# VH-VL binders against f9vpa4r286to426: the designs that were tried, part 15

Target 1, 141 residues: f9vpa4r286to426
Amino acid sequence: VIEEIKNAERVIVIGAGTSYHAGLYFSIELNRLGINSLPVIASEYYNVRSKKGDLVFAISQSGETIDVLQGIRMMRNSGAKIISLTNVIESAIARESDYKIYMRAGPEIGVAATKTFTTQLASILFILSVLKKENLKKMEK
Short names: E, the ipSAE of ESMFold2; O, the ipSAE of OpenDDE; V2, 0.75 times the mean of E and O plus 0.25 times the DockQ between their complexes.

## First folded at step 3 (VH-VL)

Design z6a (framework fv_zimberelimab; at its last look DockQ between E and O 0.42; V2 from the best seeds 0.00; counts 0 for: pae E 9.9 > 2)
Fold by ESMFold2, look of step 3:
Structure z6a (fold): chain C 141 residues (1-141), chain A 123 residues (1-123), chain B 110 residues (1-110)
Amino acid sequence: as target 1 above (141 residues)
Amino acid sequence: QLQLQESGPGLVKPSETLTLTCTVSGGSISSGDYYWVWIRQPPGKGLEWIGSIYYSGSTYYNPSLKSRVTVSVDTSKNQFSLKLNSVAATDTALYYCARGYSYGEYRPYFDYWGQGTLVTVSS
Amino acid sequence: QSALTQPASVSGSPGQSITISCTGTSSDVGGYNYVSWYQQHPGKAPELMIYEVSNRPSGVSDRFSGSKSGNTASLTISGLQAEDEADYYCSSYTSRSTYVFGGGTKLTVL
């Protein structure tokens, strides 16, 4: 999935509620790494024109968030590839994705109400750490 | 007010297929804010999740029942249904339909329940 | 048939506090913060009392509270009243996109 992110002409990150906030952070950090990225609130998906070469990074804990599902369907119909980050194997969003990443719960730290956000963020931070190491390696050449 | 009403046969013969329908009123099954669930309770026993269906048609089943269960939705009738194949005496239970809340994100808990319908499997 | 372990029964006198435990694994209670508790009076459908470990739906008394430590979730009822006499079930989400219930606990108010 790292290579797909690096090779995308644009990474569209779509999510609702808490997942949107995780996606916003991801998109900001991708842009800082020189990867063109656009964060999208799922309910506003129809305001985004996608094309072949776009990569859609869909974030949904359940994999059933309606606006996210409708958004990825529209964007895939326009030629984009779909990566999903979900916590539900074989959810609608996962099944309609080209690539699938499944969230994992982190160690319990007593912040129960934010556990799903922290696992989303942990997954995103790992992806970013790999991308950052790749960029540092290129600079040394 | 949201209401869920189970309907179907009270008696089913062994090896036959049990079909139950849940009618939803006071809300739309197509909302996308919710998912729809079947849960059963054998007489004097605890609760067992059977399966769930989202408006998209996505289904999730209890692994112990997966080979025999199908859950479906009919948005035009505002209903969802349970089909359980090859029933046996151990399938005798109160069958509940319920609503799960998924507003914007998945929230795995069941906030509205039907009254339950008793299904007896007997020859 | 029960994936989550609850005591079969608990009892308490009016005004006391009681706690019902719900023990699972790292693949359910320990791995996710999606534990719910249901109250079921005899002859009635279950009613949601606690969701997401510790949240109360509107209309549920603040005498009901939930918590979790490791693989064990707990429902605590303070100021025990006669109407609290019922069966209580915990439930949890699992890593396989499934739901599991505890075996149920009968609460008797003496």
Scores: ipSAE 0.006, ipTM 0.577, lowest interface PAE 9.9, mean pLDDT 82
Fold by ESMFold2-Fast, scan of step 5:
Structure z6a (fold): chain C 141 residues (1-141), chain A 123 residues (1-123), chain B 110 residues (1-110)
Amino acid sequence: as target 1 above (141 residues)
Amino acid sequence: QLQLQESGPGLVKPSETLTLTCTVSGGSISSGDYYWVWIRQPPGKGLEWIGSIYYSGSTYYNPSLKSRVTVSVDTSKNQFSLKLNSVAATDTALYYCARGYSYGEYRPYFDYWGQGTLVTVSS
Amino acid sequence: QSALTQPASVSGSPGQSITISCTGTSSDVGGYNYVSWYQQHPGKAPELMIYEVSNRPSGVSDRFSGSKSGNTASLTISGLQAEDEADYYCSSYTSRSTYVFGGGTKLTVL
């Protein structure tokens, strides 16, 4: 999923509530790495114009958040690819995504988690760590 | 106002299939903001969650009942139903349907309940 | 059997305060801020009293309050009234994306 993120014309990060805040952090860090990114509050998905070349990174702990589901459906129909970050295998959002990342697939991430934000942030930090390594290598020439 | 009403047989024989229906009025079962739930209560005992169905069609079941339970929705009748296979005396209970709230982030609580219907499993 | 532990009974006199505990594990009560409390009068369906640990639905008296510390959630009823006599159930979301209930607590108002 790293190559998809690096090669996207724009990464649209969509979520609701605490998932939106995790997504906002991700979007800010992507822009710092030179990757064009737009954070979107799920309830405002209808204001977003997407197209082929866009990549949607959808964050939903349950995988059933209706505004996120409607958002990814709209953006997929306009040509965007979809990556989901969710806790639930076979949830609607996971099923309708081109790429799937599960926060609770590994016991270490799901066990004793007190906040949705914490489990989502762990996955985001891992993705960012790989992207930062690539960026550092490029700067060294 | 929103009303939920359970209906089905009051008496079912052991080993047969129990079918219950919840009729929703004053609101649409096709609303993506909600999910629909079955809960039961054996006489003199506590509450037990049976299963849930979402707008997307996703279903989730109590692991102890998963092999015997199916929840389905009929949007044309604004109803959802519970099918419980291979019933035994331990399935004797008051059965409730309820609404869960899913707008924004997942909301795992039940804000509206039907009055309940008693089902006795006996020969 | 109930997955969450509640005392079987609690009692108080009008005007007093009582507290009902609900103890689970880090995979339910301790892991999430998704604890709800339901009141059930004899012969009636349960009614939501508290959701997401401490929030009250519109129409629920401010005499009812909820809290959580670690793996234990609590329902407190202040200014106890005869009408509060009922069974109280706690419920929590779990790490398996399921729901569990407590065994229930019978409140008697003496």
Scores: ipSAE 0.310, ipTM 0.756, lowest interface PAE 3.4, mean pLDDT 85
Fold by OpenDDE, look of step 3:
Structure z6a (fold): chain C 141 residues (1-141), chain A 123 residues (1-123), chain B 110 residues (1-110)
Amino acid sequence: as target 1 above (141 residues)
Amino acid sequence: QLQLQESGPGLVKPSETLTLTCTVSGGSISSGDYYWVWIRQPPGKGLEWIGSIYYSGSTYYNPSLKSRVTVSVDTSKNQFSLKLNSVAATDTALYYCARGYSYGEYRPYFDYWGQGTLVTVSS
Amino acid sequence: QSALTQPASVSGSPGQSITISCTGTSSDVGGYNYVSWYQQHPGKAPELMIYEVSNRPSGVSDRFSGSKSGNTASLTISGLQAEDEADYYCSSYTSRSTYVFGGGTKLTVL
């Protein structure tokens, strides 16, 4: 996963609702690290033209968000690699991903997706921490 | 208004396969906001979840029935089906199909139910 | 086999308030925040009354409310009416994307 992110020409982070906001944060942080990243609202996936060399990072709690699924299918068909972050194992999005990350947050609490959002952020932060460490190592060489 | 209707044989012999179909009307089955569920209730007993399916084909089964259960979806017919293999008397139940609502990925519950169809397993 | 435990029966008089408890016993009850309540009249399909512990679907009477404390979810029916006589089931959505139901509670209106 880390190598894919590092080697990607562009990281497209796609999600809906709260997941989009998590993705937005991730995209911003990636750009801060010098990794070209674009956040995409799932409902607008058709506005993004992906190509080989792109990496799609799909965030969906259910793993069944229709716009996210349609988005990654379209992008995959263009040659993009797919990494998914989902809460549901073997969900449609997960099954159609090259790399599967499960947040394992369990069921969401209440109307506000605070639990899954937090776990999404935790996963994202972990990925970012690894990326930062690798960047530091490169700077020391 | 969304309506679900179960259909299939009311009588199945032991060791045979029970097949039921749920026809959805008043709405499309092809939505990521919903998943489709089979639930059964033996006479005079409680509810038991059998399995769920998304329009995409992703399935989830009750672990106690997983080896015998297959749920499928036909988006072209706006239907989803249940197959239960090697039935026994304990599989006699009222079988319901229902819609699971998962809008925004965070709200799973069964908001629409069929009327149920009784399936009796008897020789 | 039920990961959720309900009292077999509860009763109340018209106008009273009653509470039905639902207690999780399974270690897999990570989904206890997705507690739902269903009402089932004899010969009828279950009807969703409460979802996600305390949310009420549109069309459901405000006499029905849900809460949770620890591992116990509760359905409260205020202003009990004769039509409230039914079976009530709690359910939970588990971390494995499975559903479990309580054993059901028969509510009798005296």
Scores: ipSAE 0.018, ipTM 0.616, lowest interface PAE 7.1, mean pLDDT 89
ESMFold2 (binder alone), look of step 3: mean pLDDT 91; pTM 0.938

Design z6b (framework fv_zimberelimab; at its last look DockQ between E and O 0.03; V2 from the best seeds 0.00; counts 0 for: pae E 19.0 > 2, placed apart)
Fold by ESMFold2, look of step 3:
Structure z6b (fold): chain C 141 residues (1-141), chain A 123 residues (1-123), chain B 110 residues (1-110)
Amino acid sequence: as target 1 above (141 residues)
Amino acid sequence: QLQLQESGPGLVKPSETLTLTCTVSGGSISSGDYYWVWIRQPPGKGLEWIGSIYYSGSTYYNPSLKSRVTVSVDTSKNQFSLKLNSVAATDTALYYCARGYSYGEYRPYFDYWGQGTLVTVSS
Amino acid sequence: QSALTQPASVSGSPGQSITISCTGTSSDVGDYNYVSWYQQHPGKAPELMIYEVSNRPSGVSDRFSGSKSGNTASLTISGLQAEDEADYYCSSYTSSSTYVFGGGTKLTVL
């Protein structure tokens, strides 16, 4: 997965609700690392044109978020590769992804919504920590 | 003026490991704006990309060589290095280091090249 | 798997315009604008002449131009001069995230 992010021409990060906010953070940090990235609110997926060379990072705890699913379908059909970050093996989003990352938390339930965001952020921070190793010494004093 | 200079042995025996170092002067290797590249050219033949590295250690390799190649960086010495394991006669080539430009978006071209160093693989 | 095809040699007289082709697939030439051209004089390192299909780096003569049609990129040299005699390589970045070079074209100035 890390190699795919490094090799992508652009990383499109799509999510809904709290997953969008996790994705926004990821996209901001990717841009700070020099990796071209675009955060997308899932319900606005049709405003984004994708192509070959794009990598779509889809964030959905359940793997069934309809706006995310519709977005990745459109972008996959335009030639993009799909990485999913979900907690459900064989969910629709996971099944339609080229690469799959599964979160360590259990299935999403209402009371666990804040735990779900923390798990998404932890997964994102781990990915970023591997990527940030590449750029930490560049910071201006 | 940015300069890249390859250094390492001119002769390597078959099955041994080739190690080359590229020293960067007139610029900093520690930048997200650039990536650092190894390319080779067998005698009388064309160019072959070997692999690339950012100063942070993130690497990209030619699939045909990936099982045998390692590229590394030493930011304190402003250097990056190539290791090619298990060399054979077909690895005899002129080896170049080069700079790629990645500012903003990844731009897949190489704008500065070293002079090249000939490596011969023979018993 | 993709490979970039160049003619083995081309020739021209001083003042003539010549074109070197670089043919690949949609995955390495057609769908993306990442073709570059390098000039290599004997005994010297390659030098970037054209990047992103048609852009010239600072210091490269406007006699060198690049273009693309379908899966074929082209380097055109106008006003051919003796010092243009060299090997020319195209390169591209593929959809598999690898760099490929063409086999090279020897330009002879008659």
Scores: ipSAE 0.000, ipTM 0.482, lowest interface PAE 19.0, mean pLDDT 81
Fold by OpenDDE, look of step 3:
Structure z6b (fold): chain C 141 residues (1-141), chain A 123 residues (1-123), chain B 110 residues (1-110)
Amino acid sequence: as target 1 above (141 residues)
Amino acid sequence: QLQLQESGPGLVKPSETLTLTCTVSGGSISSGDYYWVWIRQPPGKGLEWIGSIYYSGSTYYNPSLKSRVTVSVDTSKNQFSLKLNSVAATDTALYYCARGYSYGEYRPYFDYWGQGTLVTVSS
Amino acid sequence: QSALTQPASVSGSPGQSITISCTGTSSDVGDYNYVSWYQQHPGKAPELMIYEVSNRPSGVSDRFSGSKSGNTASLTISGLQAEDEADYYCSSYTSSSTYVFGGGTKLTVL
């Protein structure tokens, strides 16, 4: 996963609702690290022109968000690699991803989705921490 | 108001395949806000979850039945179906279809149920 | 074998308060904060009474309430009425995105 992110020409972070906001944060932080990243609202996936070399990071609690699913299908067909972060094991989105990350937060029932949002952020922060460490290592070489 | 109705043969012979269909009315099955479930209850016994399906076709099965179970969805007919292969007497049960709620979040409860249909496995 | 354990039966008199417990006994139960409760009258389909441990769907009497302590969820019925006589099932979501039901509890109103 980390290598895919590092080697991607562009990281498209796609999500809906609360997951989009988590993705937005992730995208911002990636750009801060010098990794070209674009946050995409899932409902607007058709506005994004993906290509080979792109990496799609899909965030969906249920893993069944239709716009996210349609988005990653379109982007995958263009040659993009797909990493998913979902809460539901073997969900549609997960099954159609090259790399699967499960937040393992348990079901989210609350309307505010605070639990899954927090776990999404935790997962994202972990990924970012690894990226930062590797970046530091490169600077030391 | 949403209604679910099970249909299929009430009698199936051992080793044959049980096929049931759930017809959904008063609402569309083609929504990401919901998932659709099969549950059974042997006479005088408790409830057992069989499997779930989203309108996207994504399925989840009870591990104990996974090898014999197939759940499918037909959005054009607003139906979803259950197939259970190689049935035995232990598969005799009242079979329910139900709706699970998953709007933005995965909610593990079933808010609408069919009336159930009895399937007896007998030679 | 059930991941959720319920008492086989409970009883109470009209007007009393009774509690049905649901205890997770399997490591396969993921977050146990997502227990639902169903009421089933003889010859009828189950009806959702409680979800997410303590939430009531619209139309469900406020006499029904849910709580959790540790790995045990509880359904409490206050002001017991004759119509409450039924089977009650708890349910939970597993770590593998599957569903499990408790064995059911028969409630008798004396």
Scores: ipSAE 0.017, ipTM 0.632, lowest interface PAE 6.0, mean pLDDT 90
ESMFold2 (binder alone), look of step 3: mean pLDDT 89; pTM 0.915

## First folded at step 5 (VH-VL)

Design a1 (framework fv_zimberelimab)
Fold by ESMFold2-Fast, scan of step 5:
Structure a1 (fold): chain C 141 residues (1-141), chain A 123 residues (1-123), chain B 110 residues (1-110)
Amino acid sequence: as target 1 above (141 residues)
Amino acid sequence: QLQLQESGPGLVKPSETLTLTCTVSGGSISSSSYYWVWIRQPPGKGLEWIGSIYYSGSTYYNPSLKSRVTVSVDTSKNQFSLKLNSVAATDTALYYCARGYSYGEYRPYFDYWGQGTLVTVSS
Amino acid sequence: QSALTQPASVSGSPGQSITISCTGTSSDVGGYNYVSWYQQHPGKAPELMIYEVSNRPSGVSDRFSGSKSGNTASLTISGLQAEDEADYYCSSYTSSSTYVFGGGTKLTVL
């Protein structure tokens, strides 16, 4: 999954609602690491022109968000590779992705917070931590 | 507006397969905005979710029933169905069909219910 | 046996308020804002009263309100009326993408 992200010409991060906001954070951090990234609100997927060399990072808690599913289908048909971040192992989005990352349930996060956003953010932070370490090693060699 | 109507046998023998159908009127079952569910209630007891089917074709089942249950959609008839294999007396219940909302987000609540159909499993 | 814990019964007098609790775990009630409440009168199908913890469908009286604290969701009915007498069920989405229900609470208006 890390190699796919590092080798992509562009990483398109697609999600709806709170998943979009987690994706927006991820996209901003990818750009700071020198990885070209575009955040996309799932309902606006049809405005995105994708191509071979693009990688789509799709975030959906249920793995059944229709706009995300339609978005990845459209982009895959244009030559993009698909990575999904979901909670559900055999969901539609997971089944139709080239690579799958499953969110890990954490301990109770508190009454005001949503578990969906915090588990998505935790997964993203882990991916970013690996990417940062890879970048550091590359610079040192 | 939207109406859901369950239909099927009122009596099924032990070990046979129960098949129930929900007919949707006043709305389309092939709308990408919705998903469709089966819920049951044994006489005098509480509610138990059986399974759901989404526009994507994905199905989700109660783990306690997963080995015996199948939910399917027939878009040409605007219907969805429940098949429950190897029934026993403990499957005696009112069976409800219901609608969930999925447009733009996953909405895990049921806003429209059918009236329910009683299924008795006995010899 | 039920996945979510509700009191078997609650009672109140006309005009008063009552609260029904629904206790789960961090993998259902505590983990998500996806708690719904259903009212069931004898011989009738359940009717949605509250969704997503605290939202009311069109046509549901503002006497009904929902809240959540930690692993416990609550349904509060103010200004109790005789017609509120019914069974009330809570439901929650789970981390396994399933649905669970509480055992139900019989409300009597004395």
Scores: ipSAE 0.220, ipTM 0.729, lowest interface PAE 4.3, mean pLDDT 85

Design a10 (framework fv_zimberelimab)
Fold by ESMFold2-Fast, scan of step 5:
Structure a10 (fold): chain C 141 residues (1-141), chain A 123 residues (1-123), chain B 110 residues (1-110)
Amino acid sequence: as target 1 above (141 residues)
Amino acid sequence: QLQLQESGPGLVKPSETLTLTCTVSGGSISSGSYYWVWIRQPPGKGLEWIGYIYYSGSTYYNPSLKSRVTVSVDTSKNQFSLKLNSVAATDTALYYCARGYSYGEYRPYFDYWGQGTLVTVSS
Amino acid sequence: QSALTQPASVSGSPGQSITISCTGTSSDVGGYKYVSWYQQHPGKAPELMIYEVSNRPSGVSDRFSGSKSGNTASLTISGLQAEDEADYYCSSYTSSSTYVFGGGTKLTVL
């Protein structure tokens, strides 16, 4: 998953609602690391022209968000690879992704909406931490 | 206004397969903000959810029924269906179809219900 | 056997208020803001009364209110009326992406 992100010509981050906001943060941080990234509100997937060399990072808690599902189908048909971040094994988005990241909603006790965003953000921060470590090592050399 | 209507046999023999269909009118089954649910209620007892499906075809089942149940959607007919295999007398119940709402984040509540159809399993 | 716990029955007089509890675990009621309540009159389909713990659908009287503390959700009905006599069911999403219903509570308006 890390190597796919590092080697992508462009990382398209797609999500809806709070998942979009988590994705927006991810996309901004990827650009800061020198990785070309485009955040996409799922309902506007049809505005995106994708191609071979693109990587789509799809965020959906349920794994069933229709605009995300339609977006990844369209972009996969154009040659993009798909990574999903979902909380549900065997969901439509997960099944149609080349790579799958599962992150369960935070601690059991708490506010569900906040827990979902926090859990997605935790997964994103972990990915970013690995990417940043590699970036720092290259700068040292 | 949205309307859901169950249809199927009122009587099924033990060991046979029960098939029920829910017809959706006044709204599209293909909307990604919704998922479609089967719930049952044995006479004089409480509600038991059976399973749900998104228009994409992804299904989630009650673990107690998972080995016997299949839920499917037919977006061209604006319908979804329940198949319950190897029925027994304990499957006698009112069967309801319902709509669940989800957008951005999962929000599992059922805002519209069909009127229910009684299925009796008897030899 | 993992059903949410509700009292089997509750009663009140017209004009009074009653509360129905719904107790689960941190994997359902305690872990999520996704508790809903349904009213079922004899011979009728259930109707949504409360969703996401405390929200009311359009057309539901403000006499119905919902709350949650820890692993217990509550439905409160104020100003009891004869037509409130019904069975009430709570429901919650679970950490396994499944649903559980409570056993149901018969409300009698004396």
Scores: ipSAE 0.007, ipTM 0.573, lowest interface PAE 10.0, mean pLDDT 82

Design a11 (framework fv_zimberelimab)
Fold by ESMFold2-Fast, scan of step 5:
Structure a11 (fold): chain C 141 residues (1-141), chain A 123 residues (1-123), chain B 110 residues (1-110)
Amino acid sequence: as target 1 above (141 residues)
Amino acid sequence: QLQLQESGPGLVKPSETLTLTCTVSGGSISSGDYYWVWIRQPPGKGLEWIGRIYYSGSTYYNPSLKSRVTVSVDTSKNQFSLKLNSVAATDTALYYCARGYSYGEYRPYFDYWGQGTLVTVSS
Amino acid sequence: QSALTQPASVSGSPGQSITISCTGTSSDVGGYNYVSWYQQHPGKAPELMIYEVSNRPSGVSDRFSGSKSGNTASLTISGLQAEDEADYYCSSYTSSSTYVFGGGTKLTVL
């Protein structure tokens, strides 16, 4: 999954609601690392023109977010590769992704949206930490 | 206070097109936090989901109804509408509009419902 | 018409507990933690009582609780009251990203 992110011509990060905000943070940090990234609110997927060389990073806790699912289908049809970040094994979004990353949400404590954001952000921070270590090694060479 | 209210014809003839509108008040349909659905209930029977729409116009329909159904949104009027083509007696039902919660992700449950409007398909 | 199986009726006396079952398959109830329950009084719209298997919306009495085991979800109403007399519907998300409802259960408070 790290190699796919590093080698993408552009990383399109798609999500809805709180997942979009986690994705926005991810996209900003990818651009800081020199990786061209575009954050997309899922409901506006139809405004995105994707192509071969693009990588779609789809964030959905349930793996069933319909606008995310429609977005990845459209973008895959245009030649993009799909990575999903979901909590549900074999969910629709996970099944239709080329690569799958599973985040694990703990017990819900009444505020599902807040718990979802924290879990997604933890996964994103881990991915960013690996990418930053790769970048540091290249600079040391 | 969020309220949803259905409106449309009480009677429609077989083979014609049924059009229903849901008016949202006390909240904005343009909010990305929510999606909007149509659900029906034939007399004496259970509930059947028809379709959903996001304020952007993105839709998803019940596959059994997909060929006959169109859902649209009018953000300037804070409304969304259902168009059901080629109606038959089996389409006679109470039609409800309802709201789903999408902040943080798509949530597959409905927290606010309209009162429902009865549509009878008869000659 | 619905794909989820509920008993047609259930009854109890004031103060008792009753349970309503909702049985599906691994492609709906068994596959997801997205089971909701709705209460419908005669002539009124359905009202959400339970979402995501066991969560209660604000304002819903803690006498209502939800659970799931395998392909069967359950709604339990404790301390039964006359006002609980209504039709109850379960609903689940499906592997085809649609919704399926139960046939409904009429609760009679004797």
Scores: ipSAE 0.007, ipTM 0.587, lowest interface PAE 9.6, mean pLDDT 83

Design a12 (framework fv_zimberelimab)
Fold by ESMFold2-Fast, scan of step 5:
Structure a12 (fold): chain C 141 residues (1-141), chain A 123 residues (1-123), chain B 110 residues (1-110)
Amino acid sequence: as target 1 above (141 residues)
Amino acid sequence: QLQLQESGPGLVKPSETLTLTCTVSGGSISSGDYYWVWIRQPPGKGLEWIGHIYYSGSTYYNPSLKSRVTVSVDTSKNQFSLKLNSVAATDTALYYCARGYSYGEYRPYFDYWGQGTLVTVSS
Amino acid sequence: QSALTQPASVSGSPGQSITISCTGTSSDVGGYNYVSWYQQHPGKAPELMIYEVSNRPSGVSDRFSGSKSGNTASLTISGLQAEDEADYYCSSYTSSSTWVFGGGTKLTVL
């Protein structure tokens, strides 16, 4: 999954609602690491032109968000590879993704009510930590 | 305005399969951030969620109904259906179809309901 | 299999406020902000009154409000009217990715 992100010509991060905001944070951090990234509000997927060499990072807690599903189908048809971040193993988005990441559950003390955003952010932070470590290791001559 | 209408037999014999259909009008079953739900209510009792289906074809079922239930969609007819196998007298209930809403988050609520259809399981 | 716990009945007079409780566990009501409330008049289908604990759909009177504390959600109806007489059901998402309903509460307006 890390190699796919590092080797992508562009990482399109698509999500809806709070998933979009988690994705926006991810895109900003990817750009800071020198990885070209575009955050996309799922409802506007039809405005995106994707191509071979693009990687789509799709965030959906339920794995059933219709605009996200339609977006990944459209972009896959244009040659993009799909990575999904979901909470449901057999969901439509997970099934139609080339790579699947399932959300981490954190401690539930006081956070059960905000679990979806917290687990999305935790997963993103872990991916970023691995990317930053790889980047730092490359800098060490 | 969106309307949901249940249809099917009012009487089913024990051990047979109950088949109900929900016809959706005023909106498309294959568009939007919606899932399509079956709920039942035995006479004089409370509501029980049976299962639901997303446009994608993904299905979710009440574990209490075990392997007896199947929900499917027919996008060409703008309909979704319930099949309940091996029915017994305890399956006698008013059956409702409903629309659920989910966008970006899992939001389990049902915003439009059909009028319900009574199904009696008896010989 | 397990229903959320609601009182079987509640009553009030026109103009008063009443509250209906809905008690579950940390794996449903206490674990998520996904509680909805439905109103059912005799012989009619249920109608959504409150979703996501406290949100009200367009067209539903602002006399209806929802809240939650711990494992208990509450529906409050202020300025009670004769038309409010109905059965009320709560519903919640569960940690098993299923939905569960309460047993229902019959509201009588005396």
Scores: ipSAE 0.048, ipTM 0.640, lowest interface PAE 6.1, mean pLDDT 83

